# VH-VL binders against q6dbn1: the designs that were tried, part 10

Target 1, 243 residues: q6dbn1
Amino acid sequence: MRCISCREEYLPRNAGTCKECYVEAGETEEELKREIDDLKAKVAFLRLSSSLDHGTSSTSRSFTDVVLIASEDNAGSPPIPAHKSVLVSRSPVFKAMLENEMEESLSGTIKISDVSYDALRTFVYYLYTAEACLDEQMACDLLVMSEKYQVKHLKSYCERFLVTKLSPDNSLMTYAFAHQHNAKHVLDAALSQIVENMDKLTKREEYMELVEKDPRLIVEIYEAYLSKQVNTAAGGTSTSKTS

## First folded at step 6 (VH-VL; framework fv_socazolimab)

Design c14
Fold by ESMFold2-Fast, scan of step 6:
Structure c14 (fold): chain C 243 residues (1-243), chain A 121 residues (1-121), chain B 109 residues (1-109)
Amino acid sequence: as target 1 above (243 residues)
Amino acid sequence: EVQLVESGAEVKKPGSSVKVSCKASGGTFSSYAISWVRQAPGQGLEWMGRIIPIFGTANYAQKFQGRVTITADESTSTAYMELSSLRSEDTAVYYCARSPLRFYKWGMDVWGQGTTVTVSS
Amino acid sequence: QSALTQPASVSGSLGQSVTISCTGSSSDVGGYNYVSWYQQHPGKAPNLMIYDVSKRSGVSNRFSGSKSGNTASLTISGLQAEDEADYYCSSYTSSSTYVFGGGTKLTVL
C-alpha cells in the first residue's frame, strides 16, 4: 500500500504515515515484478543456508553455539543466541572471525560495538529469515551493519526502503549519509532528487555544512546537474531511461 | 538511560570552562544528530546547539554563540560540549539528546541522563 | 531567541481533558510543521510525546496535537494521576535552531 500524503518526514518509532491508497494497475504490475525479483534474491540469499535455517522455528534456534552481545548496551541487554553456521553462511566477516580468530570461536561470544540491542536483534533475525521490520532509523542502522559485516542482501533491502522515504527536504542529508557508507543505490536516488530541485540547493540548511565538511560532495552535485543539462540538450535519456 | 552516557558532575569557578562528554552507545553515530539542552534549577529547557557528526559542523543558539563549542569524535562515537566564561547563571543540568539524521528537525527521541554543572566561588 | 509562549500552569480533574497552548511566530511555529511536545517528570530527562500532529509510538491515545497558524496545542483527555508533569513545546526555527516553550505544569486534581 502507498500513502498519498507522506510529504513530511516522521520519526522512525512513530511513523504515522498517512491515508492509505491503492496503486494503479500498471504500478501494481511493476510492484509485483519487483516483489518477484526481491523474493528471488531472498531465496538466493537463503539458498546456501545450513540445514539449521530450515525446519521449524524452535529447531532452527535450538543448539546455539555462539552468543552475540551489543557491547555498548551490555548492562541493559541480554546476549543473543545464534548458530555459527548461519553467521558464517551469511557474512564473510563472521566467517573470517569464526574460522580464523580462535579467540571468538573458543569463547563462543562475539561482542559487537556501536549497535543497539534492537538493531542487533533485528540484524540477527534477518540473517535467519531475510526479513526485518524497518523504520528509517532501523534502516540506517542496519545499512551500516550490512556494510560492516558485508551482508549485501540486507544492504540492498535497506537501500530500497530508504529510497521510498526520500524527499526534497531530506535528500541532501541522505546524500551525505549514503556517500559515507558506500550506499550507491540511495546515493544515486538522492543525487537525482537534488538535481531535480537545484533551485532549492543553496537554500537548504545543510548546504553550507556540506560545503565546509566535504566540498567534493557539492562539486559532484553541480557536475551531475551539468551532465543532465548536456544530456537533455542532446536529446539524451537523463530524465527517462529504459530498464 | 543506556543509549547516551554523559560525563560526571562538575563544580567550576566563575570564569573557567567546562567540557561535558556524551558517548553514544548502542547506535550508529553517523545516523543521527546530537543536541545539547540545559535546564537551570526550577527553570525550563534551553536549547544550546547541535552537531551532525557526519558533517562535523555545529549550529548554536544565538545566546551561546561565542561561548559554546560542540564537537564530535566519530572514531569513539562521542560528542562534546564546551562552555567557556562560566557564570553562576550557567549552573544547570546539561543534557545531550539524539535526533535521527533524516528527522533532526523534529524532536529528540533519546536523551542522556544529564550532567550537573555547578558554578560557584 | 525568545521562548514560545505556554501558560505557566494548567489543571484538570481526573477523567476530564485539558489543552495546553504553545504560541510562536511565523519564524517558528507558524512557518514550519516541526512542533514537538515533551513530558518531564521531576528528576528525569524529558520524554518525546508528540511531533507536529502525530504522537510517538507507544504514547497513549489520550494525547493529541494540533496546530493552527502560530499556535500549537497539546490535548490530554481522560486525565490520569500519572499525567501530572511539566510539558514543553519545541519548534524548529528559520535560523536552523530550536526554541522551547517556557513549560506548563499540569496538576491533576
Scores: ipSAE 0.171, ipTM 0.611, lowest interface PAE 5.3, mean pLDDT 79

Design c15
Fold by ESMFold2-Fast, scan of step 6:
Structure c15 (fold): chain C 243 residues (1-243), chain A 121 residues (1-121), chain B 109 residues (1-109)
Amino acid sequence: as target 1 above (243 residues)
Amino acid sequence: EVQLVESGAEVKKPGSSVKVSCKASGGTFSSYAISWVRQAPGQGLEWMGRIIPIFGTANYAQKFQGRVTITADESTSTAYMELSSLRSEDTAVYYCARSPLRWYKWGMDVWGQGTTVTVSS
Amino acid sequence: QSALTQPASVSGSLGQSVTISCTGSSSDVGGYNYVSWYQQHPGKAPNLMIYDVSKRSGVSNRFSGSKSGNTASLTISGLQAEDEADYYCSSYTSSSTYVFGGGTKLTVL
């Protein structure tokens, strides 16, 4: 018998150990599910309250104390209402920003540059619900936002998604993107894809761009390739050599 | 919704230069490439060049090499196209267009509204 | 001349199918799977229809793309009045640039 949580194999007399791990994981999962459902219900309630406030009553505005605006007024995007308490609890950057804003301006408005309404709305929804619907563009947008606002779990989620979309055709550009935004998981996965496709590396247009703009990245790629050749293990045998 | 917003129409004299701006809203500016494509009245589309902001590197169509310069300012999410030594045949609508990082070689999915540049006198 | 060759015009009746060809060389259409198709209505910016030879950009499944050798094709089935527009093919090149076709004016009869 194996414990699905710790992957340890147990004899029948030790079944309680595997059961304990399973029960503990199940309890944590149910607790998180309840918390997610509670947050979803709160968001649904706030959205319903906002929909019911029809210009003749503004009491629903008392549920939110800040609005976020995607980067361009000329885009005509609606403001996204939120709670300062949620933003500060989910992001150390928002905490610093809103504490300073209270003392210096009290504007109640946060303008976020270089973000679409859809990306900002999805980001805010994630702060409330821990859910986001990703495609490749949204994953890139939310990865950058999660780094900027220090939302670690969202960054990990976006990185895992982007890794599933890696191919030889996008790996060099993905590597550069990941390097610029400190996305280590994507960086390592992209590097692996590049190393596996080294025979075409110098034939890619973006290779020459990296040689000119950041030759350090090219050196890192070749060092990784060389290291893989030297340290390749086969048939369970280590490639490390005794002197 | 991701949008590219271009600067307003320009009227220029022969021999002068024009600089058109393209401000991106939505999406990470570094996650895509920006191309410039022009269209003379009643004519087809003509690709001029592109920049990949993450590298700051631009490539140009041979016809425009030496006359066109494409730059990007990541802090303002704005790409620029400057065309020098203007001639009457440079009268056209100038478009900026975005290609996502994952498929920038395959197509341009978001386009600006176009900037009309008229070269006259 | 235009770098990629398209017919200047094509026409079809409502509900029928039409195909627009785009012919290049081994250094563009024939050498890569990076062919895209754009639709342009008068006074509007182009709209991406097809990328990567055959992948739809959120458009109706009436639009399909293919490639054989140096020739790419856009096929529009079940023609509707709103399909009347100019269509441009584009390809990545061995010089790391893009090149457009001359454009095809589609008339729906």
Scores: ipSAE 0.030, ipTM 0.558, lowest interface PAE 6.7, mean pLDDT 78

Design c16
Fold by ESMFold2-Fast, scan of step 6:
Structure c16 (fold): chain C 243 residues (1-243), chain A 121 residues (1-121), chain B 109 residues (1-109)
Amino acid sequence: as target 1 above (243 residues)
Amino acid sequence: EVQLVESGAEVKKPGSSVKVSCKASGGTFSSYAISWVRQAPGQGLEWMGRIIPIFGTANYAQKFQGRVTITADESTSTAYMELSSLRSEDTAVYYCARSPLRYWKYGMDVWGQGTTVTVSS
Amino acid sequence: QSALTQPASVSGSLGQSVTISCTGSSSDVGGYNYVSWYQQHPGKAPNLMIYDVSKRSGVSNRFSGSKSGNTASLTISGLQAEDEADYYCSSYTSSSTYVFGGGTKLTVL
């Protein structure tokens, strides 16, 4: 006799699967059921937010109590239906907006400027699921939105993504962007990369633009460089320790 | 996605100036640079200049230096290109185009629909 | 007047491959890895196809870029009717500007 799953031979009179394979199959089945339920919820949300058929179901309108509209100049984009309870639980800014008798709370409409429909939909999807699919533009857009609406985990997630895309070529511009939007982790990572390539700083095309527009950013780079040199001289050891 | 919407067609007299607008909708205005590129009828593409909105600084092609001014207003997410001392040779379609700020040297991935400027008497 | 040199026209038959060259100098194409390629259909704005040797997301695998010295190349394999368009190269320059090629009209026979 062999187990149906693992094909191991066992004593006559045993039928079906061995006990170990049965337990393993049960654990896998439970994991698959959880994954299926999660995917169903994600699909339901995506269908709700992307539906162009306003007459299809009254249920979505009766259960959602707010709609979000992307920037005014792409007014042709469909409204994104949502639940006030989800927005207020995920964002203290939405909580403040919707718990007071503000126009947004009374009208059931929240207008969000300077975001694409795709970015807003991805942001709302993240509030429901804690998942977002990022490229560099989406990461920048969602980073700014996460700062504005105080969604700390999403901001951290976007910053980690942007750090993986840092290069010597984009580090100075990334530093400037991070500085403007209070993205501390991206800022620190970009600054570190600039300091490691300090001999190239004045040769970068963006250098003079930063000197003219915001000389304090350049001063901060030099200060960070000097601080690193002082720390290296005071307590540094040769790289012979690292192999 | 980011969309760029340009102002409507213009007909101008020689010696006047024209100001074309480019409204960015969707996306963070500070996360990209805006270039202006023109194309005369039946001719190729000609880069005029760029602005980096977060710096407020503009760079111009040598040919246009002194008669083109590119500005940006972050509060309205709008970039502007003003071309002065117009001649018949300035008759062209004027495009605004976006480059991601982190990769602005590589190229322009989103383009406006183009604004036709006709210079005639 | 174009600063980068492209052939005025190229042609190929359905299913064949064509290559479009873009020649500059050490102050643009030869000095930097910032060459990009644009496709323009009549009456439409240009569309970015390639930046350096990387394809823009959503662009067919039939399009590829390469560069050697002062010359960049766009290769289109398995030509299809919809590939018929004008193609422009562009490069970053040592003056912190961009320059376009003169453009190449592709005709699919």
Scores: ipSAE 0.319, ipTM 0.675, lowest interface PAE 4.1, mean pLDDT 80

Design c17
Fold by ESMFold2-Fast, scan of step 6:
Structure c17 (fold): chain C 243 residues (1-243), chain A 121 residues (1-121), chain B 109 residues (1-109)
Amino acid sequence: as target 1 above (243 residues)
Amino acid sequence: EVQLVESGAEVKKPGSSVKVSCKASGGTFSSYAISWVRQAPGQGLEWMGRIIPIFGTANYAQKFQGRVTITADESTSTAYMELSSLRSEDTAVYYCARSPLRYFKWGMDVWGQGTTVTVSS
Amino acid sequence: QSALTQPASVSGSLGQSVTISCTGSSSDVGGYNYVSWYQQHPGKAPNLMIYDVSKRSGVSNRFSGSKSGNTASLTISGLQAEDEADYYCSSYTSSSTYVFGGGTKLTVL
């Protein structure tokens, strides 16, 4: 059944900050202050989007100085209002674009191809709040965006998430994806899992796919395996520390 | 959210070639595999081939090997399917469809609107 | 032309359950847990319903998938008028390709 009055687009859970997070923040004053500040940032961001959607926004035009568009043609997606100062402070690529590209700066519009409205909105929300709600697809989309716009902390956040989703079923293709996008943390974790299960490598369906299409990736796996065997055979041991 | 937009309908003569485009928007092109699937009028779905854009090469169904070429241009996020030596039996709707790269064996979660190719003399 | 065997048609009444079978071999359905099901309404592109044999792609819990040996099954419970469509199974193969079933026309009476 459908609720006629439902507005699903801006659910708090989808933004990564919800009422339950605020209630369960714990008893420390610092944790509560962080939750309040995050909610304030979320409200401010949502207000920017709502004012443009309303269509009577002279205040929004005075307050924000740039809009981001999810596709080149933007036939179905609303523009995302933002502040140049926020984009510049968070991304060296936006800084170079907005400070050195006077024509884009004068137009007040940045067109970003190959991203969904939801991914772009989540990316911009992260630039304002340092928070994003991830699933596996969003983590992949934001990983690629964080590499392109050089947002190193978002890249690390997405990589940590993807590492928690590594499995024998996805490790070989995760390795290929990580290699393509210089995702070193994910690459090392996937490679480690592959090398630990080396006896199964040639039995994976993806193995023949990679041998045929990108044999260098397979060579690198065998090289990593040989390097590990040499280190193991040498008998080198390091004392692990608890800290 | 993510959309695949295919090129417009084509009418071709027997013996010619057709090249259909599929522009991906709303997702990172490098995180997907793109398949081409056709459907003749009143008939079922027939898988033609798949490309993984980050590898740049394609796999083809045996029936189409030698007649079909699938390519991808990462700079424009566009996949192409070219079918040569057209016959009347090639009259069909041609779909592009994507799969997540990490799980490309799962199936195809987003489909283009389809391109009608009519082969007639 | 498809390699997987589906019944050409099935029918059920509103509120009933219906099951559509998809039979292959050990090199596709029997060898892998990568079976997907697609729904297609007339004049529209297919829509992914089920993947990995039994996982729903955001569709109603009235849709369920299963597999036994070389045969996968799609079960639709509590049939509704909008379920009337063509249903296709698909499987990954040992040749790193995909194969579709011939399709099943579901009629809701």
Scores: ipSAE 0.406, ipTM 0.694, lowest interface PAE 3.3, mean pLDDT 80

Design c18
Fold by ESMFold2-Fast, scan of step 6:
Structure c18 (fold): chain C 243 residues (1-243), chain A 121 residues (1-121), chain B 109 residues (1-109)
Amino acid sequence: as target 1 above (243 residues)
Amino acid sequence: EVQLVESGAEVKKPGSSVKVSCKASGGTFSSYAISWVRQAPGQGLEWMGRIIPIFGTANYAQKFQGRVTITADESTSTAYMELSSLRSEDTAVYYCARSPLRYYRWGMDVWGQGTTVTVSS
Amino acid sequence: QSALTQPASVSGSLGQSVTISCTGSSSDVGGYNYVSWYQQHPGKAPNLMIYDVSKRSGVSNRFSGSKSGNTASLTISGLQAEDEADYYCSSYTSSSTYVFGGGTKLTVL
């Protein structure tokens, strides 16, 4: 018999070799599946036909009809030129702002509060390309912006990135941040990590701050822990363990 | 570019209070913690306290407990530090500074320009 | 009770290396891996150089941090004239506060 993945013949006593190849193939398949799903979502977000309709060609780019300004009146960050048609097609908030009789539609200027020039520039670049270079700080800032402007694809992208950066040291703070900004994917991942490390929860400095600020968040953690214990106990009554 | 803009210089009498503002420009207020640090003329840095805006709760250095109050207004992205019962030794430059929320224990990466507070009779 | 202990001054020649120590206790430097280093030029706000013994992005590789027990150290290699400044260490504490060192004046000879 040969392992179908590595094509090595194995004897019954060496069956583990084929299992190792099988596990590795499964992990690679999962990674490729995520990459394919991400590319599909990116293509759907960009809607190549809509980008042509909205004049994202080189000629159109030189004739922008709106500018975005980070809230830096005294710092003097440069305005970011953009096309109303692109903003409208990517964000229902920009659509409401620019297609109705709003001040921004009339003035051609959109002032965005609580954002750095670099974060705003990266956000706008994402609206055009569905690409952004993330570090942990940028992912947090863009997550907040994606919630504010209802850019679901960017929010999902930032959440996936932040999940890869979860640790015991940041999980409680990340949980609070995700709860504040309705970041469900990050929230669930942070909660799972907290529940897996419940013995350390009351030793976190942030624990007392959360108890004081919003005790419901702490109650939710304890309820999630209890639910996991109940589910684990129910699973423990499987045929192998009840014998 | 990220910027913290502090209010202007103050001259105060002993026994009065001072309130310094720090407006965050170019940064998401909810993704950061805000600290206040002072420096007396020719002296070192002294941490006074911090606020985490999404929690609304502040932590203070023991030396300032009972005299300092740090608050934040998320609608204007502005943090405030109020120091009461001023003494001559409170004469210093007062800085506000930001820490990324997930890394607030490590340090402050963006600092305001400083507000000079002079306590004199 | 007291600030973290740093030497008041250190000096070195162009191209040489200097090390600045920062000593605390088990309730700050010894208890946590959250030590940061700040550079301050006259009349300017402090600039974060190192956090958690890691270099800040954009800071020269000539700056490095280390920690052993209750003592953290900042090492500056290949000294340049612009390195002349005051250097402060800071640490997170068991009371969820921060404490600064007394500061070290670096003179580049």
Scores: ipSAE 0.011, ipTM 0.503, lowest interface PAE 9.6, mean pLDDT 79

Design c19
Fold by ESMFold2-Fast, scan of step 6:
Formats: structure tokens, C-alpha cells, sequence
Structure c19 (fold): chain C 243 residues (1-243), chain A 121 residues (1-121), chain B 109 residues (1-109)
């Protein structure tokens, strides 16, 4: 609701409602600015050196020069045709793979293990379009792939999605996942949730599992907690530092 | 398109052990917890235990503690459930099922087809 | 033994509504908002219908879950023949385990 809309519809005389609409409008401006920044980043990611004069007289896939396969024994999943030029422009890992005369470059086939056909298809689609339909599972799968193939824009996209799904109840598990896959934005957000809910979360069985399996994570959580307490006592806003 | 594919049916003698496998596809193996749930003929669902692969730790229902071992091999995206000292009462369909790690408490969203284990003399 | 209590059977006519209850304790149903509902047709694996406070994507709006104290409920409105199945509740516990209800057989006439 904007101040002008409130005034037009009900002709309110109270300046307070207009002030609230003004604050809401300011928040909308910030949101739109973020959307513009995201679109600019997406356009930069998709900045294709288009063929100077790409001629296509056929809509056939005969012009693709590489195929990706989700697994070696995947009889039920079709190969995904792609263009080496697109893969190389989006991923330094694919660039190294395809430019250094590796077997993948010579055979025209890239086999990717530990990924479903749907996840691989979505990943490839993202390399072409910078679009992906995320649910929580797909975001996790694509985050891991984005780390492996160094597709920073996709990694950021997945992390932003996962942060919106963060709650105290999933914070310990999210922290462990983020730590495992070097997802720094998710890790920091999860750590913040843990620190704010420390008294409740340390009593959970999941916390005890982390203590048993990876005491390093517990040290990091404890250090962040102490940092928050010290900074709060010193005044100002509290920030956590983690390694 | 996430699937859990379980190993084939087994017939075992009382006192022996059975090991059932569950191969996951369509996800980062580390983003899941894998549970094992059994169902005796004409009876209800019974949760046996689970593994969280990134922790390498398994948790078991009290009834099965000491007889069941759940393991995972992250390199092959395969979880295993081994049940020892088999009794005729262990005759059941054994399911593996996954929970998203972040939402472990939400339940099990993808299930294997089930493995029939028959214990008879 | 099942830890959560469900009625063994429930019946309803086409187009009517039925409610299936699931009663536990403060260490499971009463302590957490993590009650899940599973539908199982004969010879098939269970299918997750309701989890947390959310309906699973692709599940009909005729299915809804609720919880009050130590009792959770699954309500199915506008009964259809394909709803005839076994329904199981499940709850997360303080030990990071799951516990199932005994199951309810729904008969649709």
C-alpha cells in the first residue's frame, strides 16, 4: 500500500498512515534496487560472446558439439546436448577440461557422477538461461554442482534461496551442510540463528551428533557465541567472525 | 526425479543376518538423512533407525539397538541396513526413505520400493 | 508396538469428510510441530501427504492437517474412491528419531 493509493481510495487525513506508506514505499524501492542488481548480475553472467554471424538453417541438435551424461550406467536417462562455447564461458572448470585436450574434449562426452538427470538438466539449463526452478532439494544439489564447476552466480542464487528457508529448527543441519560445501553466506546465516538460540539448540540430539563427529564445528559455534556476547557488552551492533 | 533403489528380496534362516542396500540418485548424498522403516505382513510401519552421511553417525530405535547397523558409502550414494540374529518376527518389507537434512524433522519425502525379507526355517 | 494412537479404521461416503486422529505425548506430538501423514495403497510404498505445517506439493487441497496439544488430525474433505488407503501419522521426537502411529484404514463407500 502506498501513500498516494491510500489517499486516492479513502482520503485519509491522518499523516501517520501516509508516514507508514512512505516507509513501505522506501522498502519497496530497496527491494526493486536489489532486483535490478540481480538482473544486472544475471545479464553479466549471461554475457555471451554471440557468434558474429551465427547461421542456423536447421533447428536440429546436430550443431551441438558435446553431450553431458548424468552417470555411466544410466540407461534410462538421455544425454544432454550442449555447446562447448557455452560451458567454457560459464565455468572455468569446464574451460580447463575442454581447452586442455582432456579426454572429454577429444570424445565430446562429459560424464558427471553423483547427480540426477533432473539436477544436471537444470544445471545445464541455468548455464544457458540463468534460470532455475528451485525447491530446497534442487537448491542443495545445484549448490554442490556450482561449487564443483565454479559457477559463482548459481552458487549465490542457491544460497539466497536456502537462507529464505532458514529457521532455528533447521539451523544446525543447515550449518553442517553449508560448512561441508563451503557455502559461506548460508553458513553465516545459520551460525547467526544458532547463536541466537544457543540455549535451546545445545540441548538437541543433533548438537550432540556434531560434538561427536566434528568438534571443530562446535568450537566455531562457541567462538561465534562468545564474540557476540563480548561485542554486545562493548555496545553497538554484534557481528560474528568465523574461519 | 529423485529415486531410492533397494536391493532384491531375500530368504534367510533364523539366526542369520541380512544386509539390504539403498542406492540414492538425484541429490547431494550429504543433503539427506536416510531412514530404514519396516512393515510386517498386515501390520503397520515401524521406524528402525537412520544415518546422516555427513556426520557418519547412525541413530536407532531402542527396539533394534544392538541388532541393527546402518551405514553409508558417500562415494556410491548407497546406504545399507544390516539386521542380525534374525527371527521369524523379522519377516517384513524393509523400506529406505530420505529426509532433507535441513528439514529432518519434516518427515520422509522419497521412499524406496521396499525389500521383502522372509525369515523361515 | 506403535507409540502414537490412531483409530484402527474410519469410513465415509463419497463426497463427505473424515478426520483421523493421532495422539502422542509431550515428547513427540505435543513437543514439536513436526507431525507427518503418509498414505499407503496396498502393495505400494508410503507416500508423504502432509509434513510440518505444509501440504506436500501436488497433494489435493482436500487434505489438511492440524494439531492441538498432544493430538494431531488429518482431515480429508470431498472423499473420493482413490482416497481409500491406510493412513499413518509420524512424529519427530526429542531423541531425533521418528515414531509412527498404528495406522488407520479408510474405507470409502
Amino acid sequence: as target 1 above (243 residues)
Amino acid sequence: EVQLVESGAEVKKPGSSVKVSCKASGGTFSSYAISWVRQAPGQGLEWMGRIIPIFGTANYAQKFQGRVTITADESTSTAYMELSSLRSEDTAVYYCARSPLRYYGWGMDVWGQGTTVTVSS
Amino acid sequence: QSALTQPASVSGSLGQSVTISCTGSSSDVGGYNYVSWYQQHPGKAPNLMIYDVSKRSGVSNRFSGSKSGNTASLTISGLQAEDEADYYCSSYTSSSTYVFGGGTKLTVL
Scores: ipSAE 0.013, ipTM 0.524, lowest interface PAE 7.8, mean pLDDT 78

Design c2
Fold by ESMFold2-Fast, scan of step 6:
Structure c2 (fold): chain C 243 residues (1-243), chain A 121 residues (1-121), chain B 109 residues (1-109)
Amino acid sequence: as target 1 above (243 residues)
Amino acid sequence: EVQLVESGAEVKKPGSSVKVSCKASGGTFSSYAISWVRQAPGQGLEWMGRIIPIFGTANYAQKFQGRVTITADESTSTAYMELSSLRSEDTAVYYCARGPLRYYKWGMDVWGQGTTVTVSS
Amino acid sequence: QSALTQPASVSGSLGQSVTISCTGSSSDVGGYNYVSWYQQHPGKAPNLMIYDVSKRSGVSNRFSGSKSGNTASLTISGLQAEDEADYYCSSYTSSSTYVFGGGTKLTVL
């Protein structure tokens, strides 16, 4: 097998990477795991001081200093109370918003447009607890919010969920959505599934819609397919020689 | 909660056109397909067409071909349905409804309140 | 008028089970796994209950969907008074459109 990073030959036990690149990746992975564990511990502590979950919200409050409001035309949606310190620690965008002398910092109110109350509430709950209950629509809504507010772990969580729901019937729409919202992991997974089923591409109902709307996306699919074919042929030849 | 808010009731003369709006609040407008469905008094549901805003593409039921136009304005998160050459048989409640982009073929999970259109001479 | 065939009415007693059928053709119900079921109370917009054979979140486990060939079915077990409503099936078609059934009025006795 070949290292995917430096393209040097390696033992299969190194998970597709040469020894030097494997060691570096392992060290980075271990550091990230420690950061995740530390963050989870901090979130768990904050969770004990405030409750935003169902069934206890009216009786379990601490000293909140900001409210978030989902903008809705026929809204009776309540404001969502939160702590500036939690928002700042979890999102660089909220940090920038609240550390500068902006209207949100001065008024104690953050108005968030183009989100449902349920999505906003779930997002805020995630900032406190590092937990979110996902279905396909919530994963899409939270993916967009996580990109806007730069909550990278939530974005990764939503992308992993969406990848588990990929099928031949939704792969083109998923590809287009991921491309629109810079969801690289979902994009790569959708593209891979499309390329593995290229003989069916032109027979999918969405194919002509995508050709009409954004032909570049179709070109990228064919380019990925061609690249895979060329690399597969080259890899076969390289593998057969014994050097 | 995601809301689809439709424009108010209309009374139109035969031969005229009506344009109904559907404003979406909450969620990513680009992650949905929007369908229009009507229901005449005491009758069943009738699908008219859909638009996928991210693609700008619309599909229509054959019965309405040449008479219905569905559009979307992403900047205002609003979908529109225009029905021309109105007849008394077009008297109905008109609903907009959304389906998730990845699963729009399975159905519509959020519906507007409905807009009553009455066609009378 | 409607492309999918449903019985006009069904009835059942409190606590019993009822099944509503929805029959189409190979160009809709038989050709795709995209059948959905909607509940409509008088004067209200339809509410999605089942998509394919999966129950929508928040919908009682008493509701279930199935499909065999050109016929889809909605089964409601443990009937409650609140289940009394009109039920519509819907399917995606080979023309990239949707069609609805004629609707079934459920009466809970």
Scores: ipSAE 0.176, ipTM 0.606, lowest interface PAE 4.7, mean pLDDT 80

